Miniprotein binders against q9bqp7. Designs and how they scored, part 15

Target 1, 240 residues: q9bqp7
Amino acid sequence: VPQNWFPIFNPERSDKPNASDPSVPLKIPLQRNVIPSVTRVLQQTMTKQQVFLLERWKQRMILELGEDGFKEYTSNVFLQGKRFHEALESILSPQETLKERDENLLKSGYIESVQHILKDVSGVRALESAVQHETLNYIGLLDCVAEYQGKLCVIDWKTSEKPKPFIQSTFDNPLQVVAYMGAMNHDTNYSFQVQCGLIVVAYKDGSPAHPHFMDAELCSQYWTKWLLRLEEYTEKKKNQ

## First folded at step 3 (miniprotein)

Design J2
Fold by ESMFold2-Fast, scan of step 3:
Structure J2 (fold): chain B 240 residues (1-240), chain A 98 residues (1-98)
Amino acid sequence: as target 1 above (240 residues)
Amino acid sequence: NEEEVRKLIWEALKYIYEGDYEKAAELLIRAVKLARELGLPELLAEALNLLVWAFYEMGRYEEAAEVARELVEVAKKLGDKELEELARFLLELIEKER
């Protein structure tokens, strides 16, 4: 049990839209801060086994591709992911008119992969928006908050060259989703509550994306694990 | 042969990086079996270490514990104290989930 336990859900909030809520999705800019981000906390608290396996993977990739080939591979993976997120934000933003070049970005295999998921997404409330947990003191930049099959979710878009059929097969992705959820639920810039998560894994070849839905109970379980990672980060920071 | 074991481990590492623990476990089970048959304790230890993680991430804690116990014994035989300590840590982590 984390020593500084805090609830993921805010009992004072509702998942129902308020009449005063904006008609366009929220996009609060992420400001560089001394307050740690979700991604930094997770990166700084990888287990010794996670670090070991990541380093072994890097060494094998370098052996197979060469140092230049490895740098090109990782750069291309990064750029593909960035373009995928930009395309999704554009698709889900009702106020945007796409330029011809921007529309070409929407024709990737990854975008084809998520078409069936997008048909079930509606009521978008936030896109590429900053969240801050004012009590636990961490920040994040979430991809999307919208209804998926009628349930309000924090949605995280992932790209993969390999299929990921099971939720257990996703690395720290569930921790990232619940960290954003807990922050948003306690962030004064937002008025609603999110209780569900969705990780969508899109495939480069256009094969149908896999949605990994997280109900409130599963989110609560991963929230406890996130609090332990945050506690470990705080202890490491104190010892530096 | 030894090269086939290394290829299976390499392919499994790619799947672990991608979060596909089911496919990684399939390849690692084959690597473990082949490394045992060929008497390759260093590659056996490497495959077991990755297999513990794959089973753990899949929530297959009984299998993860069995593999972790074998990893402890293999690490002892190799005289690899860092790997032995890692294996014992993993076993404790798995026991908390059971």
Scores: ipSAE 0.014, ipTM 0.306, lowest interface PAE 8.0, mean pLDDT 80

Design J3
Fold by ESMFold2-Fast, scan of step 3:
Structure J3 (fold): chain B 240 residues (1-240), chain A 98 residues (1-98)
Amino acid sequence: as target 1 above (240 residues)
Amino acid sequence: NEEEVLKLIFEAEKYIEEGDYEKAAELLIRAVKLARELGLPELLAYALWLLVDAFYKMGRYEEAAEVARELVEVAKKLGDKLLEELARYLLEEIEKER
C-alpha cells in the first residue's frame, strides 16, 4: 500500500463528449521540465530481475550481431516504431489528405497488423498529447485517447518483431497507461474522464495485432502499483 | 472466460505483494488450469511465471522447477525470447537452492 494515495479517477468528470469540447483531437506539446516523466520514473525504479533480463538480452544481441550490428538493430527498431506512431497519428487525424494516408498505409506491415483494431476505434479525443499530474508532480506524452468498442481508452501502440500477446512481457506498459490516465483525469487542459486502457501490440509481418484491454477495475489496481513506483522514485531522488 | 483468468491472476498479484504466497499459489493454480482449458497460452505463461516465484518464495523448489520448465516450453511456442530467458534464469536460480 502506498503511503500517499491519490485516486486515479475524477468523479467530477464524464467519459461522454461535452458540446464545449473541441471538435479536433487535442495535441498539447510536451515541453522540457524539471518534473519527472512517466518513462523516467519507471526506468529509475526497475526491479533487479528487469535489469538482469535487459543486460542478458543486450549481451546476447551483441554476441550475435557485434557492437555495430547491435547499434544498427536498435536504431532500426526505434525508427520503425517512430514511423508507426507517425502513421497512426496521420490515419486518426481528421484533416489528413487521402494521398498521405495511402502512403502511410503502404510503409509497414505494422499498419496492416492493426487494421482490425482500427475498425473498432472512433471518437478520437487526443493524439501525441502531453499530460501532467499537478498534485503528484509527473508528466507524460500519451499516444492516443479514443473510444475502443464504445469505451473511452488511453491507447498505447507497441511494435514487435515476434508475437508478444501477454501484457507482462512488455515490462511496465500497464503502469505507463494508467499513469497517463491518472494525469489526464486531473489535468486542467482536459475536460473528460478516461477509465479504460488499451495496449496494442502490432507485428512486423502484418499478422493480426493483439489488443490488451484494461477495464476500470484493472486500471485501478495497476494505479496502486504506479503510485508505489512513483513513491520509490521520489524517495530515491531525495536520498541521493 | 478470459476475464476470469485475468481476475484470478490480478488477485494473486495482490497476495504476492502482501507476502501471502500460499493464497497466491492457490489462485495461480486455478488460473493455470483455466488458461489451459480455454486455450490461452499467453495468460498461461503469465500465470506460470507468477507461480514459479510463489513456489520459490515458499521454499517449494521441486514444484518451482517443474513449473519453470513448463514456462520455458510455453515461451518457445509464443516466440517470446525475453520470456524464455526469464524462465531459464528462474530455473537456474531454483537449481542453486536444490
Scores: ipSAE 0.000, ipTM 0.250, lowest interface PAE 10.3, mean pLDDT 80

Design J4
Fold by ESMFold2-Fast, scan of step 3:
Structure J4 (fold): chain B 240 residues (1-240), chain A 98 residues (1-98)
Amino acid sequence: as target 1 above (240 residues)
Amino acid sequence: NEEEVRKLIYEAIEYIEEGDYEKAAELLIRAVKLARELGLPELLAEALTLLVYAFYLMGRYEEAAEVARELVEVAKKLGDKELEELARELLEWIELER
């Protein structure tokens, strides 16, 4: 197999614990930039088939809920996802949170859903932190970098109304995770190496969340696919 | 029992969104069979359209082509010119992959 000139892993970095690593997780702010984000690249490179499927889903939802109902539904999904991420950042951060916020977290089915996953999460290195791939010129905002069952992972928290028991059921999420991983591994603001990913799908009804662990080999496979999406984005942008 | 066809299609869309094309195809094959038996041409067209995409995304081009040809015929009977054009375009994409 020929060598990849844009590898996901940085050969000059180690995934081993560093005794000098700070106890406070990194949180580098994402700044507005002309450099494309991971989510923009993925949205702009959907196939005609993916666009068609998304449009048909929208049409069916509008038929069921009405146009105003669909807007309210999507707004609520976004808000619940945002609150879930804020809650997880608070739980995993050493910062003290407000009492009222903590009480609302306990009422959430999504937080109940992830309790068994959180027990296996430790050694948090980064939370809601910006990453940039300096040579491939893309940026992202990752949710979390921490050890899951002893392995350092880029962790992506997802909310779902329906069970997602397979990694394939998370659609472009594996590409998103490896894009963040590759960026972090080549970002001068970070000194450690991440070789694994974890997609955690939490459920509204409190059913146990599904963890989708991605080992180094699987991450390398999705990295190849991410590079193709990034190349397609660059070509489309050049031709506009 | 028209609602059973709609439910199968809805569940299949969810699996397609998740990238589980095998499970989606399984549900859509059942939806197609049931829609044919019940004489529901609009739901049949919808199930066939999604089944073409599922097979295409799986690289099962011979099966995708077969389903796309049926979709063309169903669209003609429905008088749905937009769907007929979509089905013909899908068939052309499939032929390029073959």
Scores: ipSAE 0.006, ipTM 0.237, lowest interface PAE 9.8, mean pLDDT 79

Design J5
Fold by ESMFold2-Fast, scan of step 3:
Structure J5 (fold): chain B 240 residues (1-240), chain A 98 residues (1-98)
Amino acid sequence: as target 1 above (240 residues)
Amino acid sequence: NEEEVWKLIMEANKYIEEGDYEKAAELLIRAVKLARELGLPLLLANALYLLVEAFYKMGRYEEAAEVARELVEVAKKLGDKELEFLARILLEEIEKER
């Protein structure tokens, strides 16, 4: 158990909208800070297994594509992910923003992949929005907060390319989601409570995306693991 | 055929992510066999590591230990001290279950 345990849910908050909530989704900009980001904490506390798999995948890709080819491939994967997130933000934003959308953003196989899931998404409250846990001192940039099948969720959109990339940090995706959730629940810029998570894995070839729903109990379990990773990160920083 | 071994490892990893450890093990056993025959120590190490996980998740601890011991030897031959360390940790965890 973590030494400095803190609850994921805020008992003073409700997941129901109130009269003071804005009608448009929140988009709080992420400000550069010495406070660690969720992704930084997770990258710096990878397990031995994760480090091994990532290094071996990189070596194999470099053998196949060459150093320059690998850098180009990695750059393309990053750009595809960025464009996918931009397209989702456009699709889920108010009608005025949707009218301005780029046709090229909407033609991706990844967007075709998530169509089935998007039909069950409504009540969007935040898009590409910064969160900060004021007590635990970490920050993050979450993709989306919306109702999925009637439940308010932190939604994390992931892309997957078949057959590559070989390895994904899927074990860390639940940790990322609950880290954002705990931060948002204790961030004064937000007034509502999120108790559920959703990880959506979209495919480049347009194959149906896989939704991984996390209820409150599962989120609480992963929250404890996130706190352990955060504690490990803090300890490593002291010993560098 | 080096690419065939890589393809088997990628397919096996997909099954591991889906929790289908039996199918993953079947593909990884084939990958290990081919990597040994073709003299591909890096791909062999990768396949052995995933096979340890698959056997361990299935409760096949004796087989997991055998594969982990081979991984230690492969890591030594590669001069990969990090991989050797990882393989020894896996052996310790498996031994606790046996």
Scores: ipSAE 0.005, ipTM 0.180, lowest interface PAE 11.2, mean pLDDT 79

Design J6
Fold by ESMFold2-Fast, scan of step 3:
Structure J6 (fold): chain B 240 residues (1-240), chain A 98 residues (1-98)
Amino acid sequence: as target 1 above (240 residues)
Amino acid sequence: NEEEVRKLILEAWKYILEGDYEKAAELLIRAVKLARELGLPELLARALHLLVFAFYKMGRYEEAAEVARELVEVAKKLGDKELEELARDLLEYIEKER
């Protein structure tokens, strides 16, 4: 059991629109701080199995591409992911600047992959926006908060070379989503309540993206696992 | 009863999220048997995929590999190329643990 158990949802908040909700999506910049990020907590508390799978993947890639080829490959994967997120932010922004968007960003197979998901996304409230859990003391940068099929969701966009048709295949991604959700629900910069999550796995070849919808109950279950990882991180930090 | 299969899979999911892979596997084995008897290939594939994960997390690699091989065959019958590739990838990871 986590020592610092805390509810993911804020009883003082509603998912209904209110007068304080901006007409333009929020984009609060992430500021460097001594407070750990969601990504850092997850990276420093990986399970032995997660470490093993990552090392196996790394060895296979190095064998196939060589050391220099592997470094180039990982740099390209990072850049493709960054461009995919930039393209999605541009597409989902209601501003006139969409007409000025970089054509190359929009020609990605990843963007083709998510077209059917984007048709079901509306009511965007936040894009590339910082969140902070004031009580549990962690920060993050979430991709998107919008309605998916009428449900307000924290949406996380992922790129993958291999199919991920089941949520278990996405490893720590559910934990990342609920960590952002819990932070946003308790961050004074936001006024609304998010109770659902969505992980969208996009494919480079344009194959249809896999959406992994997380309802309130599933989010609560992953939140418990996130609190355990946060506790583990805090204990490791005390011993360093 | 198709609803019983869906209920077993949902309950197994809850145990997986709690880290109770032994109980999850027990429920999933029942779901697999029932899905086979009722001729529900999509639910069978779903139960098999979760069972692979549960066995793998328990370090029961021989059983995980056997279930993954069945998942490959079920995916082929469904014409689901993405699931077939995923099942083969899972089998490869499991074989390396053995």
Scores: ipSAE 0.000, ipTM 0.136, lowest interface PAE 17.5, mean pLDDT 80

Design J7
Fold by ESMFold2-Fast, scan of step 3:
Structure J7 (fold): chain B 240 residues (1-240), chain A 98 residues (1-98)
Amino acid sequence: as target 1 above (240 residues)
Amino acid sequence: NEEEVRELIIEAYKYIEEGDYEKAAELLIRAVKLARELGLPELLAQALFLLVSAFYKMGRYEEAAEVARELVEVAKKLGDKELEELARWLLEMIEEER
């Protein structure tokens, strides 16, 4: 049951930039603490149906690839995702020069996939930055906050292998985005308001990435669902 | 042969994706029998897990419950607490239908 006194948008904040806002994107480090992360809350509150489907997929992959093959596959997917996020942070950062000039990082199929999206991204305000909801007591590390086609968005970069994207990739991704949004809107380390989300699914073969834009109304709908997952997490923790 | 058991389960996955639960169940019953004879508890658990799902989708709740009970015991012996919890949940869902 959602509570109306925990709104996603902060009525005390404007979405218009302050003239004295920092020109450099914020990058607040994630600190170790006992407060649950968005990812942990979502993982710990998967439905039995979601757990069943994940277990079935895992068993099938191990059966087809073997234990070692499965570990290699999942390790490779993780590494590719990590490199993709590192490349995006480097591209969007206003640094004079990138780190060691690793041209291979910038030429991956995933980076090619998002080129048309990146052309519409500007006004970067945060990159790989920690958020905390002070009242609801959860934390997260968001990928990016920037204007997409003129609208300030929490942007989440996802990788997917073709030919078919998994339905599961969209199941909790909108919840993750709005959880970060709600936290940032109530985090005293940030002065602005975000009302839109964007999930970008990039493809390994360089095929054009699919943007999933979430307007304020859709974000509010997913926020209600996120609050239910957070409540379930809290109740589950009490009943251990 | 262990390889034969793996192939039966892989083929059963394909039929499940197609919605052909009857054919999947036939393959999985063979896989269960072979896995028991060869002493392959990990493959036995996997075959039982899929067989529960196939019987449930076919409305064969009595058989689904029997297989789910065996899956609980096999998961316990493997020390797979996550699979044990899933098997217990499947059993509860099946009993609601009965």
Scores: ipSAE 0.142, ipTM 0.649, lowest interface PAE 4.3, mean pLDDT 83

Design J8
Fold by ESMFold2-Fast, scan of step 3:
Structure J8 (fold): chain B 240 residues (1-240), chain A 98 residues (1-98)
Amino acid sequence: as target 1 above (240 residues)
Amino acid sequence: NEEEVDKLIVEALFYIEEGDYEKAAELLIRAVKLARELGLPELLAEALDLLVWAFYYMGRYEEAAEVARELVEVAKKLGDKELEELARKLLEFIEKER
């Protein structure tokens, strides 16, 4: 009868986050398996409205840029995002992971955009680290787990060309964050429990990034929606 | 009443999610008429933009082209050069399907 039989927070977790926590952030490698990733689940379960809006956006971009221009645009967006994540991992890690600097692009724009957010980030526990939900059978690769303004958060770093001042404008990003959170809270590789999320949208022109903080209640609401998407994914796989 | 136009657009999006493009188009046509009557050019542009794509997915290319032409004119009156250029390219794309 219960709508949600799988809680986002693990009430049975006995390990305390302060018990011999490593000084170096965790970085568990992603296992390649038949188990679906968070991003795959979300991509395969877009609503008709999401598909309609995405296809409309794609067609408009192709009209604007041409097919080759659209391909170059999407490739550049992907590369910029990847470089931004690598730069953030280096900045937040006590062991410098990106010693060879790309002195172009990200330094002047996206990194400048997040400076005011980074001042409030401390106590980094995990960076570019794999999570797996043993019972629900999904995996993910989260960007960062750290304290933001004193609250332990799953932090997801995003780059955007368009302003995204409201959490609703970040689309499936809240679902991605809570999926990682629920997985981490039930993953034996981690001892701590995370109850908050943070989506940070950085801008190419250096405009101040928009932080979207998700408290425990908001995370629980999005967790219910994530479980529905996961159920839809499982049903579609049975239809193969 | 700006709120009434917003309501029609939101309801149209619900029908799009259901795959009912015909009912979505009906609601968007009503939104267009109301936005035009109330002098709300930004909401008019939003409703027209959605209506072009609704007609396109229904295979109603002649109607999609007509709506796209109105979108061009609305963008001109708004002074939105980016939307005007996008609307012109959209119209060109639709015309090729005819």
Scores: ipSAE 0.012, ipTM 0.400, lowest interface PAE 8.4, mean pLDDT 79

Design J9
Fold by ESMFold2-Fast, scan of step 3:
Structure J9 (fold): chain B 240 residues (1-240), chain A 98 residues (1-98)
Amino acid sequence: as target 1 above (240 residues)
Amino acid sequence: NEEEVRKLIEEAKKYIEEGDYLKAAFLLIWAVELARELGLPELLAEALKLLVKVFIKMGRYYEAAIVALELVEVAKKLGDKELEELARKLLEEIEKER
């Protein structure tokens, strides 16, 4: 059990639309800070199992592609993911027009992959927006907050290309989502409550993306695990 | 490659017999990804079933729960009621440890 347990949800907030809510999605810029990011905490607190699996994956990839080939592959995966996020922000932003979008981004297989998910996404509240948990002292940059099938969600967009890093697809993605959710629910820059998460895995070949919906109960379970990772990070920092 | 997925599953089974759950998990995660990409639901179900059991053996209950939830959905799509019941029982076991 985490020693510094804190609730994921804010009892003073509602998930219902407020008349004073802005019609344009929020985009709070991420400021340089000594406070750790969600990604940093997760990277610095990987379990021995996660480290072993990552190392084995790297060795297998280097064996198959060579060291230079592995570096090129990881650079290409990063660039594709960045472009995918830029395209999604453009598509979901009400101020963007078709003329302002990069035509090459809109023609990607990843964008084709998510079309059936995007049909069920509405009421966008935040895009590429910074969150900070003032009490637990961590920050993050979330992809999207919007209604998915009528439920307000923190949405995390993932790309999948063969081969891919298994850690991002299996271990830490739910923790990342709930960490952003808990931060947003207690961040004074936001007025609404998010209780659900959605991880969307898009495919390069345009095959239908897989949505992984997380209800409030599942989010609460992952939140406890995130608090343990944050506690471990804090203790490690004191001892170094 | 369907053959590659089968090879990964068979190699993982050998590591399970040896008690090397870390190597088994690595191979099964790879098998799940490939089976999903190739649209092989029966091999996907087999890999997911083994992966749930491996994560339980490792005490990794939150990962086990994620995999078991997907196993329930895959079993439903296959119409495999025995597998669906097994997946639900595994979820109950996981919830007791969480």
Scores: ipSAE 0.000, ipTM 0.155, lowest interface PAE 14.7, mean pLDDT 78

Design K1
Fold by ESMFold2-Fast, scan of step 3:
Structure K1 (fold): chain B 240 residues (1-240), chain A 82 residues (1-82)
Amino acid sequence: as target 1 above (240 residues)
Amino acid sequence: SKIVVYVIIEAPSPEELEEIVKRIEELAREHGGRVVDVEIEGNRAFIVLELPTEELAEKFAEEVRRLLEELGLRVEVLVERE
């Protein structure tokens, strides 16, 4: 049980649209300061299993690709992920929609992979938007908040090359989603409630993306684990 | 409940790693534990073990560190506490 427990959901908020909601998705810029990001907290509090599995994966990849090849592979994975997120933001934003002359972006393998999921996405409320939990003192940059099959979700877009997955990011994906959710639900820049999460894993070869839906109960379970990671981070910082 | 121990060792050759792994398996048995998984990836071995108590896991971890120090080799031993 976390020492500094705090609820993930805000009882004073609703997930239903209201008349004051803006017609365009929110995009609040992330301000850099001494407050830790979700990513930093997770990276600095990896479990011993996660550390072990990451080192084993790195060793295997270096043996296969060489040191320089591994560095290039990692850089390419990052770049492809960035481009995929930029394309999705453009597709989902009414102000930044991809035009006919940008056809190449729409035909990428990752975008083809996610088409089936996008058909069930509507009512976009936030894109590439900063969240801050004022009470628990952490920040983050979430990908998307929209309705998936009629349910308001924090949606996290992931890229994967089927034969060589990025193992570390897979372990903490649910924690990342609920951390953003809890922050948004208590951030004064937002007025609505999110109770569900969605992790979408898109594939380079265009194979159908895998959606991992997280209902309110599952989000509550992962929230407790996130609070324990945050507590561990805070304790490690005090004892340095 | 079982305690899980993760061991990462580095040695000049896979053959040398195989001999060290056997010695670590023996040490685990002496402490009432067992090897769950072993993967040798080039010049490194990745070992997962189970020990019956935290006390035995700590003693085992210390013995593994001493063994590798005596051999002049790099080792990382991680004890997973509940």
Scores: ipSAE 0.627, ipTM 0.915, lowest interface PAE 1.0, mean pLDDT 85
Fold by OpenDDE base, second read of step 5:
Structure K1 (fold): chain B 240 residues (1-240), chain A 82 residues (1-82)
Amino acid sequence: as target 1 above (240 residues)
Amino acid sequence: SKIVVYVIIEAPSPEELEEIVKRIEELAREHGGRVVDVEIEGNRAFIVLELPTEELAEKFAEEVRRLLEELGLRVEVLVERE
């Protein structure tokens, strides 16, 4: 049980998404400060087992590709992910704000993969927007806040070369999502509340993406786990 | 503050792996640290170490890399700056 419990949902905010489609998605800039990011907290609080598995994977890849080959591979994966997010931001942005869509960004297997999910996405409220939890003292950059199948969600887009049909296979992504939710729900820059999360795993080959929907109950469960990770991080920092 | 260092090693044989793990443990002690955990899978070891300072952790990491490079072994060393 977390020692410093804080609610994921803000009782002062309406549980009902305001039906008014925002004219323009929010894009709050991320400021680099001494406040840890969600990603940093998660990375620094990985279990020994998680670290081992990742490094074992890395070593296997280096064995197969060589060191230079692996560096190239990781660079390409990063670039593909970045381009995918840029393409999604362009797609989800209002038409009036659409800079000349680089048509090349839209021609990816990942974009093809998420097409069926995008059909169910509407009411975009934020894109690539910073969130800060002032009380719990962490920050993050969320990908998207939008309605998925009529439910307002924090949406996190992921790229994968391997199928991830189960939410359990998405590693710490559920923790990331709920961390963003909790921060947003208590960030004064946002006037609304989210109760659901969505992880979308897009595939390079264009195969249909897997949506992992997180209802309020599941979000609450992962929120408890997030708080524990945050406490662990805080304790580690105090001991430095 | 204690710094955690992760070392992953792949050796040609389990016997060689055991010897390398022992040598890494000795190196850790020389730098004022200790081995916290060792997981072995076949010819691979995952070693978790604690060093008393970042400086000692970095020196240790460098020595481990040098040692294993001299042996022609693959090593990954991660210094966690908590």
Scores: ipSAE 0.015, ipTM 0.306, lowest interface PAE 7.1, mean pLDDT 85

Design K10
Fold by ESMFold2-Fast, scan of step 3:
Structure K10 (fold): chain B 240 residues (1-240), chain A 82 residues (1-82)
Amino acid sequence: as target 1 above (240 residues)
Amino acid sequence: SKIVVLVTIEAPSPEELEEIVKRIEELAREHGGRVVIVLIEGNEAFIYLELPTEELAEKFAEEVRRLLEELGLRVRVRVERE
């Protein structure tokens, strides 16, 4: 139970489209400043188990690839993720026409992996858009806000080399999703309410992506855990 | 403070691992605990669980060992204070 609780949902907002809403998805640029990002908070408050697993993985990979090989490997993983996100933004932008570069990205196994998910995605409201929680003092950059199977969701696209059939396999990803959701629901740049989350884990070989849908109840449970991580971050920063 | 249980399982296939992890998750809930992290690497799974007391963690660990030994699987279970 967090010491300072704040609601994830905003009772003044609706999940229904407003006639004044823009026809093009919102893309608010992220303004980097002293306010911590969701990813920074989570990185600075990793659990002992997460730190242990990360160190074990790193040591194993360095043993296998060497230090330079490990650096190249992690750079390639990052680049593949970036390209996947760029391809998805292109696919989901209603006003965008595919370019030669986008066509090449669309041929990837990751895009094949998510096809069965994409057919259920519609009503895109935001893409690669910044969120800020003024009361709780954090910022973030979310991937996508759209309807998945008729429900408005914060959608987070992930790439993985290992299967992630359990939501617990995604580590802090549920916390990222609800942190973005809570910020968006209280950010004056947005007028709508999001109550659901979706983590989509795509695979390079084209194997079907694993969707981890988070209903309002599950989002509320993860929101409580996010508030605890945020409090831990704030306390650590005060002691520095 | 919480008690952590670390489970490592080796099974013939990833599909069998997925089913076994679900059974372990159910067993953890019966002991007032929860699965925190699941990592699947080929035919091996690593599971990190939280239990409310050392007594419940030891009972859970013993029951996990019995379950997996009955299935003829290679398993390691450790109980640690966090």
Scores: ipSAE 0.014, ipTM 0.532, lowest interface PAE 6.9, mean pLDDT 82

